VHH binders against FYVE, RhoGEF and PH domain-containing protein 5 (Fgd5). Designs and how they scored, part 15

Target 1, 194 residues: FYVE, RhoGEF and PH domain-containing protein 5 (Fgd5), of Mus musculus (Mouse) (q80uz0r647to840)
Amino acid sequence: RALVIAQELLSSEKAYVQMLQHLSLDFHGAVLRALENVEQEGREPLAQEELRQGLRELPAICDLHQGILESLEQRLGDCGEGQPQVADIFLAREQEFEHHAAHILQFDRYLGLLAESCLLSPRLATTVREFEQSSQGGGQSMKHRMLRVVQRLFQYQVLLTDYLNNLCPDSAEYDNTQSALTLISKVTDRANES
Short names: E, the ipSAE of ESMFold2; O, the ipSAE of OpenDDE; V2, 0.75 times the mean of E and O plus 0.25 times the DockQ between their complexes.

## First folded at step 15 (VHH; framework vhh_7uia_1)

Design e4 (from c1 with I101V E103Y; at its last look DockQ between E and O 0.64; V2 from the best seeds 0.00; counts 0 for: pae E 2.1 > 2, grease 25.1 > 24.2)
Fold by OpenDDE, look of step 15:
Structure e4 (fold): chain B 194 residues (1-194), chain A 121 residues (1-121)
Amino acid sequence: as target 1 above (194 residues)
Amino acid sequence: QLQLVETGGGLVKPGGSLRLSCVVSGFTFSRYWMAWVRQAPGKELEWVSSISSGGSYTYYEDSVKGRFTISTDNAKNTLYLQMSSLKPEDTAVYYCARESVYYRGDYFDHWGQGTQVTVSS
């Protein structure tokens, strides 16, 4: 049933957004504060700026998924037992997915910079460690948690594919879902270009 | 029934190499991200590497980057971890894990029994 899959999409999105908010608000904020202190010490300003730029994608991605979640909640809350419309939620946000592309492309680079910066700044290292030890992350490393942001797009591919397989092929939602899958694939494929 | 079976562990000297294998059954292998994780005695579970469902994307923990290679053979439903330049600190039980498709707060939804890797002089 397409509705059941859509509901799973919503449920998963809720959980994902919670995790993402933690990354974007708590981790990102803490790292930026720590980096400010490093700059005051006159250490490697260019590398720090590059790291900041790389991490800027997190808030943007968080905003994207917040919007997706809100739209999903609205669409599925009003749907009852009818056919949901969820594919256009992704299509309407095509431009915003460029932040994911950037995240994928720069993943190793900015996380490498973060690691290097932690070697140079005990405060930053402590900040990262404390975040990694937080209960919300299940004890996983920051790198692995950041990888979940990448993996979410692949989860969309699976979910939307399953969704597609339960739609009427002659429906507008079917066509839109195919388009959404294409959109997501284009974003994920960019990682192969690096 | 879902199964993940790790093999290839053993005792190796520092600088040596091992190749771990994980044969999976009971699910469509190509739909999932797969991961290797490890746990050393008295330490927490540590993520080592992940590979995308298509095998096109690979990621590594910093401590193993450049030394370990994750790969898959979809036809054989098998996940691999080629380990080179092994260090004593790599000593751990290595687990094959399926990464969850649906994010529900957990990173992995299924695990193998693990295989012991011991790096010692």
Scores: ipSAE 0.870, ipTM 0.930, lowest interface PAE 0.6, mean pLDDT 92
Fold by ESMFold2, look of step 15:
Structure e4 (fold): chain B 194 residues (1-194), chain A 121 residues (1-121)
Amino acid sequence: as target 1 above (194 residues)
Amino acid sequence: QLQLVETGGGLVKPGGSLRLSCVVSGFTFSRYWMAWVRQAPGKELEWVSSISSGGSYTYYEDSVKGRFTISTDNAKNTLYLQMSSLKPEDTAVYYCARESVYYRGDYFDHWGQGTQVTVSS
């Protein structure tokens, strides 16, 4: 049961990284290009600079999860009947999860800035619409796609709790998984307290 | 056995209000993100609103923000969507859904059967 849950962590991480790459490399680039044109026109550069600052968290989150995915693939490949060992992958990256805390706290603000900027810049609005249309296939708005960035740590809480409950309590992996859950919970608790 | 059961749909005039309910069973409700998703006739599914595990954070698609309120009653394992200032464009089947944690790329892993909301004169 532990191995099945670890494999679900791997497969969901792969899907998450693919989504992050789409947002971070394609969407982020298109928005930055459109913001350069707005600054050329002399419109409200400070509000748009704050949007650029918020968007910088996406590449950092993408890098974090690429590392997590690579490590999960190395540990779990076609792992057989043995007990998995994945918790240290999260423990090794404690400082990098700060990018998630920042994103959780500022999510609505950054999406609000994007929406406001689109109302004030027809070029930016067209850029966002073109990106959304190229990705239309499952009925999910850009806002809900961006919300998945926020959701991942909460998903980890579910996955790692289920994983923990299927490990031998005397194992090192049990202890490491408890520590990983504590790390993840500290990040999500910062968001709850703000 | 995971079950999500929506109620509270109906016919309402523009400007009216409805409260949708979704009673859940078969999982620890407060551990998961929950959502309302709607589908208008002949159109794609559209995410409406989400609430975080534990209920601390709520999110809305822009066209319903300020008009709809998502909430939970953990004692009754019930998710709510309070809808006010309803418009004809809100006409759809509304689904209660659980946000995915176990599946590749699917945004929702469990769905209710839906409840019809019709906003018309």
Scores: ipSAE 0.450, ipTM 0.740, lowest interface PAE 2.1, mean pLDDT 81
ESMFold2 (binder alone), look of step 15: mean pLDDT 85; pTM 0.867

## First folded at step 16 (VHH; framework vhh_7uia_1)

Design f1 (from e2 with Y32H; at its last look DockQ between E and O 0.75; V2 from the best seeds 0.70)
Fold by OpenDDE, look of step 16:
Structure f1 (fold): chain B 194 residues (1-194), chain A 123 residues (1-123)
Amino acid sequence: as target 1 above (194 residues)
Amino acid sequence: QLQLVETGGGLVKPGGSLRLSCVVSGFTFSRHWMAWVRQAPGKELEWVSSISSGGSYTYYEDSVYGRFTISTDNAKNTLYLQMSSLKPEDTAVYYCARESVYERSFDEYFDHWGQGTQVTVSS
């Protein structure tokens, strides 16, 4: 049953990474291009820089999860029907999860700035609208899609807990999974304490 | 048998307030994010607000930010949406939705819905 849950982790990670790639490559890129035009118009340069900094976390988070996905695919491919080793995938990337903390902490701020910037720049507004109306993303708004980045950590908590509950308590994977859960919880708690 | 039941909708004037409730059965909020979504006539489904498991995190669509408040009462197993400063543009059927934990595709972001409650804002 642990393997089944690990497979669910992999399946959901694939979907999540696809969404992240769309955010990181398409949305992020398009917004940056639109913001260049806004700056040329002399509008709110400091606010625009803050927005850029806020959005910078998207590529980093995308890279993190691409790595997680690759590792999951490798580990689950190699183990066959045996006990998977997936917890260390998260533990090895502890520092990279700081990008999630930053994303959560700045979420309302930089998305607020984006909304304000859209009011000032029809081009930016159009860019955001076109992204939201794209076939990718299931019709979800940009803000809702961005929220999925936050929510993924909570999904990890649930998935890894279910995974844990199906492991042998005396196994190394059990201990590592507990450590991974602690890691994820620290990230979410840090954001909540701010 | 999971069930979501919305109540509290009605007719209000612009600037008015409503409080929507969603009573859930068959599950608890401990594992799930919950959301309010709405659909106006002739429009697509729109995300309104989400709340994390435990209620520590709340998020809102830009159009409702500062006017709507999402909350939960775990003891009552109830999700709420306090709506204030209502506008005609807020007219829609409002649905309580449970967010999926195991998303395999983009169209699986919600896995359970209520029947909806009508909110009409009109002079």
Scores: ipSAE 0.848, ipTM 0.917, lowest interface PAE 0.6, mean pLDDT 91
Fold by ESMFold2, look of step 16:
Structure f1 (fold): chain B 194 residues (1-194), chain A 123 residues (1-123)
Amino acid sequence: as target 1 above (194 residues)
Amino acid sequence: QLQLVETGGGLVKPGGSLRLSCVVSGFTFSRHWMAWVRQAPGKELEWVSSISSGGSYTYYEDSVYGRFTISTDNAKNTLYLQMSSLKPEDTAVYYCARESVYERSFDEYFDHWGQGTQVTVSS
């Protein structure tokens, strides 16, 4: 049923926002403070400004998904019964998904810069190690954790395809869901056009 | 039902090569991200590599970058891991896994697993 899949979209969005908040507010802030202290020690910054700029994508991605989550909660609420209408939530945010495209494009580079910077800064290396060992992180590599940011668009493609397959083909929601899938694919394809 | 079946493990000398295969059934293979994950004896699971649906994006843990290549053959519903320049540290059980779509928590990164294939790198 379409409603079950829409509820899964909501449930997984809650988990995703929580992960983004951890990355955007806790990890990102700790890394920035560690980088500031390296500069104050007079060491020559190696790619530090590029790393700092790359991490700024995460707050924007987090803001986008907080908005999506709020809209999903509004649409599906406590009742959640009846015909779901959620595709327009994504259609309204086409331009905001560009932050995902930017993250996809630079993902390997930013994590390489982080690894390189950790070799030059024991304080930064400690910060990353502590994050990897935190209860929220579960001991997984930093690279795979940040890969989850990239994967969300592809998760939407699967979820929305399953949703579409459970809608009446003559409904407006069916047409809107097709448009949402096209939008998500367009954003992913832009990442490859650089 | 969903099945992931790994093959291709074995014993190999340091510097050698091995190709792992994972045959997948029970879902549309081209719609999902797939991964290789390994577990060395007495160690925790370690993500090795991921490939996007359709195969356009590949990602590797730093310790295997440049030595391992992940790929897919969608016509055969098969995931591969080409392993080269193998080191004793690569000794592990290697699992084929599907990346989660229906996450409800941080610890549900993978929703389906194969049974694993042993890779042993020793003199």
Scores: ipSAE 0.520, ipTM 0.772, lowest interface PAE 1.8, mean pLDDT 80
ESMFold2 (binder alone), look of step 16: mean pLDDT 82; pTM 0.838

Design f2 (from e2 with Y32H R104K Y109W; at its last look DockQ between E and O 0.61; V2 from the best seeds 0.00; counts 0 for: pae E 2.4 > 2)
Fold by OpenDDE, look of step 16:
Structure f2 (fold): chain B 194 residues (1-194), chain A 123 residues (1-123)
Amino acid sequence: as target 1 above (194 residues)
Amino acid sequence: QLQLVETGGGLVKPGGSLRLSCVVSGFTFSRHWMAWVRQAPGKELEWVSSISSGGSYTYYEDSVYGRFTISTDNAKNTLYLQMSSLKPEDTAVYYCARESVYEKSFDEWFDHWGQGTQVTVSS
């Protein structure tokens, strides 16, 4: 059963990474290009810089999850029908999860700035609209897609808990999974305390 | 059998208020984010608001930010949407939805829905 849950983790990670890549590569890139034009027009340079800094977490988060995905694919490919080793994938990337904390903490701020900037720049507004209307992302709004980045940590909590419940309590993987859950919880708690 | 039942919709004038309720059965909020979504005539489904399983995190679409409030009562297993300063543009069928944990594609963001409740904002 643990393997089945690990497979679900992998499957959902694939879907998540696809969405994240679209955000990081297409949306982020398009918005940055549009913002360059806004700056040339002399519009709110400080606010634009803050927005850029907020959005900069997306590429970092994308890199994190691409690494997680690759590791999951490798681990689950190697174990066959045996006990998978997946918890350490998260533990090894503890520092990288700080980008999630930053994303959560700044979420309303930089997306608010984006919304305001869209009011000032028709080009930026069009860019965002076109992204939202694209076939990618299942028709969800940009803000909702950005929220999925936040929600992924909570999904990990659920997935890893289910995984844990199907492991032998005396196994090293059990202990590591508990540690991974603690790690994820620290990130989400940090964001909530602010 | 999971069930979500929305209530509280109706006809209101612009600037008015409504409180939507969604009673959940068959599961608890402990593992799930919950959301309100809406669909206006001839328009696509639109995300309105989401709340985390613990209720600590709330998020809103830009168009409703500052006017709508999402909340939960775990004791009653009920999700709420307090709507204020309603506008004609808010006219839609409002659905209570459970957000997926095990989505495999972009089409699986929500795994359970209510029947919806009609909200009409008109002079």
Scores: ipSAE 0.872, ipTM 0.933, lowest interface PAE 0.6, mean pLDDT 91
Fold by ESMFold2, look of step 16:
Structure f2 (fold): chain B 194 residues (1-194), chain A 123 residues (1-123)
Amino acid sequence: as target 1 above (194 residues)
Amino acid sequence: QLQLVETGGGLVKPGGSLRLSCVVSGFTFSRHWMAWVRQAPGKELEWVSSISSGGSYTYYEDSVYGRFTISTDNAKNTLYLQMSSLKPEDTAVYYCARESVYEKSFDEWFDHWGQGTQVTVSS
């Protein structure tokens, strides 16, 4: 049962990385190009830099999860024996989850800056609308898309709790999974203190 | 058996209020993100609002922000949507949904849906 839940963690991570790659490589790049045009028009260079800084969290989040995915693939490939061992993958990356916390804490501010920048730049507004309507954007509001970025930590809490409930309490993997849940909960709780 | 049951829809005049309820059974309510999603006649599904597991974070699409409030009562396993200052454009079937771990398509973002409740805003 533990192995089945670990495989679900892997498959959902693959889907999450695909979504992050769309946001980090396609949307982020298009927005940065549009922001350079706004700067040439002389509009609000400080607000644009703040938005640019916030958008840099997307590539960092993508890098984190690509690493997690690679580690999960290595641990869960075609294993025909043994208990899965995945909790340390998360424990090794505690500091990198700061990028997730930063995104959660700044989420409303970055969306506000994007909206204001769209008012100042018809090209940026068109870029956002076109991404929302593209097959990569899936026809969903940009706000809900960005929300999915922060939901992953809460999804980990669900998946790792189910995983823990299917491990032997005397095992090292049980202890490591408890530690991973504590780590993830501290990150989500830090975001709660706004 | 996972069940989501919406109630509270109806007819209201512009400017009016309604409170939608969604009673949930078959899973630990407080561990999951929940959402309201709506569909106007002839239109695509539109995300309205989400609430985090545990209830600490709420998010709204821009057209309803400040007018709608999502909340939960974990003791009753119930999700709410308080709608105020209703406009004819809010007319839709409103669905209660549980958010999933999948990121592939909009329908896969929600793994369980209620049957929906009709909200009609008309003079």
Scores: ipSAE 0.417, ipTM 0.709, lowest interface PAE 2.4, mean pLDDT 79
ESMFold2 (binder alone), look of step 16: mean pLDDT 82; pTM 0.833

Design f3 (from e2 with Y32H S100T; at its last look DockQ between E and O 0.76; V2 from the best seeds 0.00; counts 0 for: pae E 3.0 > 2)
Fold by ESMFold2, look of step 16:
Structure f3 (fold): chain B 194 residues (1-194), chain A 123 residues (1-123)
Amino acid sequence: as target 1 above (194 residues)
Amino acid sequence: QLQLVETGGGLVKPGGSLRLSCVVSGFTFSRHWMAWVRQAPGKELEWVSSISSGGSYTYYEDSVYGRFTISTDNAKNTLYLQMSSLKPEDTAVYYCARETVYERSFDEYFDHWGQGTQVTVSS
């Protein structure tokens, strides 16, 4: 049933936003402060700046998904029954998904730069380990947790495909869901162009 | 209905190779990310490798990068982990796991697990 799948989209978006807030508001700030100390030592200023630039995509991705979550809560909370309408929430934000494309294209490089910087800076390595050991860190490596940022768009493909398969094919929501899937696929296909 | 069965573990000397297999029933790989996760004696679970739905993207934990290769064979519904240059530190029970498609919380990454297969690397 389409409504059940739309509500799963909402609940999974809540979990994803919580993860993004942890990464973009808490961890990201701590890493940037640690990088400022490493730059004062002058070891690899170009690699440090490149890592800093890449990490700035996380706040933008967080903002995007906070907006998606708020819209989903509005749409599904107001009715709760009947025909769901959620596909246009994604279509309205097409340009903002470019932050995901940038992250996907550079994911492995940024993680490599972080790992390399941790080998050269015990302070940075300590910051990353402390975050991984925090109560909200969950015990999984930072690399696997950062992979979840990339995975969300693939999860959308699965969720929206299931949603589409439960919609009337001649409905506006069906057409909009096809368009949303096309939008998401263009972003995920960016990695194939790298 | 859904079942994950690992095979291919065993005893091997350092520097040796093994290929783990995970035969899957109840779904196809085109819709789900798959992973290998291991647990060394007395340690917590450790993510080893993931492969995207469709098989186009592979990711590895740093300690296995360049030595392990994850792959799928859709015709056999089988996930593989080719392990080479094995070290005593790779000794663990290796689990095949299906990554969640639908989030329940941000720290619950896997919704189905196999029974595990023992890999022992010793001289």
Scores: ipSAE 0.353, ipTM 0.670, lowest interface PAE 3.0, mean pLDDT 79
Fold by OpenDDE, look of step 16:
Structure f3 (fold): chain B 194 residues (1-194), chain A 123 residues (1-123)
Amino acid sequence: as target 1 above (194 residues)
Amino acid sequence: QLQLVETGGGLVKPGGSLRLSCVVSGFTFSRHWMAWVRQAPGKELEWVSSISSGGSYTYYEDSVYGRFTISTDNAKNTLYLQMSSLKPEDTAVYYCARETVYERSFDEYFDHWGQGTQVTVSS
């Protein structure tokens, strides 16, 4: 049933948003604070700025998915046993998904810069290590956690495809879901072409 | 029944190369990200590399970046890890893992594993 898939979408979105919040609020904040100290030491100001710019996408992505989550909760709460409407949640946020494209495009660069910066700053290294060792991360490395942000788009592709396969082809939701899939694919394709 | 079977491990000298293979059955790569992970004695499980379902995206842990290459052969339903410039620090049991499509918690990032293959780098 389409509703079952939508519920899986919601459940996974909850978990994903929790992870994003941890990345955006705790990791991002801690790293920025550590980088301020590095700047005071006069080290690699240009590289640090590039790193900051790369990491800036995290709060934006977090905001995006918080909105998605809220909308999903509302839509699925209201539909009862009827046909859910979830595809438009993605369509309405098309521009915000550009942050994902940026994240994917800059992924290796800014994480490489982070790794290099950790070699130069013991404080930053400690900050990253402490984050990786935190209970919320399940022992995953920072880079692997960042990769989860990339992977979520692909999860959407799978989930929305499964959702689509359980919709009436003559329904508006079917058409909207196809559009949503196209949207997600455009984001991933753009990132891959660069 | 889902199955992952790793092969290709062994003993090599520092600077040497190995190619690991993981043959999968019961599913295809078209739907799943795949990963290599490793565990050294007394250490935690460590992510090594991931590849997207289409094979277009590859990612590596910093310590193996530039030395390891992850790839897939869809016709053979096989995942590979080409390892070069091996170091003693690379010594571990290497596992092929399927990444979950539906994460409902942070501890559910992999849903299936192989038995692992031992890689030992020693002079």
Scores: ipSAE 0.840, ipTM 0.913, lowest interface PAE 0.6, mean pLDDT 91
ESMFold2 (binder alone), look of step 16: mean pLDDT 82; pTM 0.836

Design f4 (from e2 with Y32H Y59W R104K; at its last look DockQ between E and O 0.70; V2 from the best seeds 0.65)
Fold by OpenDDE, look of step 16:
Structure f4 (fold): chain B 194 residues (1-194), chain A 123 residues (1-123)
Amino acid sequence: as target 1 above (194 residues)
Amino acid sequence: QLQLVETGGGLVKPGGSLRLSCVVSGFTFSRHWMAWVRQAPGKELEWVSSISSGGSYTWYEDSVYGRFTISTDNAKNTLYLQMSSLKPEDTAVYYCARESVYEKSFDEYFDHWGQGTQVTVSS
């Protein structure tokens, strides 16, 4: 059953990475281009820079999860019907999860800045609207999609807990999975600080 | 058998308040994010608010931030949406929805829905 849960982890990671790619490549890129035009108009340069810095976490988070996905695919492809090794995939990337922490902490701030910037720039507003109306996002608002980035960490808590419950308690994977859960919990706890 | 049942909708004047309830059966909030979603006439479904597993964290769309409050009562297995300072723009059918734990596609983001409750804000 541990393998089945690992497979579900992989499947959901694929879907999540697709969503992140859309955010990182399409939305992030489009917003940056629109912001360049706003700067040329001499409007709120400091606020725009802060917004850009806030949104910069998206590409970093995308890279993190692309790496996780690749590792999951490799590990689950190699193990066949044996015991998978997936917990260390998260542990090896502990430092990269700080991008999630930053995303959580700055969530309201940079989205607020984006909203304000949209009021000042019709082009930016149109860019955001077009993204929200795109078929790729299922009609979800930009803010809701950004929230899904946070949600994925909570999904990891559920998935890894289910995974843990199906492992031998005396196994190294069991201990590593507990460590991974602790790692994820440290990041999700940052939501209390926001 | 999973079930979500919304109640509390009605007709209110602008500036008024309503409290929506969603009683769930067949599952607990400990493993699932819950959300309120609304659909106004002729408009697409709109995300309103989400609450994390266990109810520790909440998020809101910009248009309702500061006016709406999402919460859960685990003992009653009930999700709430407290709405205040209601506006005509808030007129819609409101749905409670369970977010999927194992999402594999965008279409699976919400895996269960209630029947909805009508909220009408009009002078």
Scores: ipSAE 0.774, ipTM 0.885, lowest interface PAE 0.7, mean pLDDT 91
Fold by ESMFold2, look of step 16:
Structure f4 (fold): chain B 194 residues (1-194), chain A 123 residues (1-123)
Amino acid sequence: as target 1 above (194 residues)
Amino acid sequence: QLQLVETGGGLVKPGGSLRLSCVVSGFTFSRHWMAWVRQAPGKELEWVSSISSGGSYTWYEDSVYGRFTISTDNAKNTLYLQMSSLKPEDTAVYYCARESVYEKSFDEYFDHWGQGTQVTVSS
């Protein structure tokens, strides 16, 4: 039961990393290159620099989750007999989850700056439009695609709660899972308050 | 067994208001992010709004921001969309959707849909 939920954590992490890679590597680089042209045209350099700074959180989030995925694959790579052990993977990365808090707080601000920058740069507007209309199904808005970055932490809360409820309460993994849930909740709560 | 049932659509003049409801059964409503998605005649599906499982976070597509309000009533397992200052461009079928909890692919964002309710804004 606990193992089934741990495997679900692994499989959903694979899908999440794929989404992050598409958003971070394909979109982020194109946007930053387009911003170089705006700077040379003498437009709004301070607003453009704020946008550049905000976009740097996404590569950091991608790196975090690539590490989580690699660790999950290592821990769950065989038939998985006995109790699974995955909670420490999250605990080891406590400081890195601050990139999520920053993203949650600044999300709407940076999308607003991007929209304003698109009015000033036809190249940037084309880049965003092409990404939204990619052949990877749906034609889903940039805003909703970037919102899914935030959703993963809430999904962890659901998955780790289910996992916890299927562990032996006197096990170390139970205690570690409670600590991991507390870690994730602190990140989401801080972002709500600040 | 999972059911999402929308109600509240209809004909409205420009500037008018409507409230859409979506009653949910077959899953724990408070554990999932929920969304409204619309499809205008001849156009692709368009995300309108999302609400987090705790109700603390709401997000809106730019074209509806300030005019639409998403909310939930967990005791009734009901999702709402309050629409005001309606425009002809808001004419669409509006769907209640559950955001995926277990992502198997980066483009699989909604795993369950209602049948939709028609909203028509015309003079």
Scores: ipSAE 0.479, ipTM 0.747, lowest interface PAE 1.9, mean pLDDT 80
ESMFold2 (binder alone), look of step 16: mean pLDDT 81; pTM 0.829

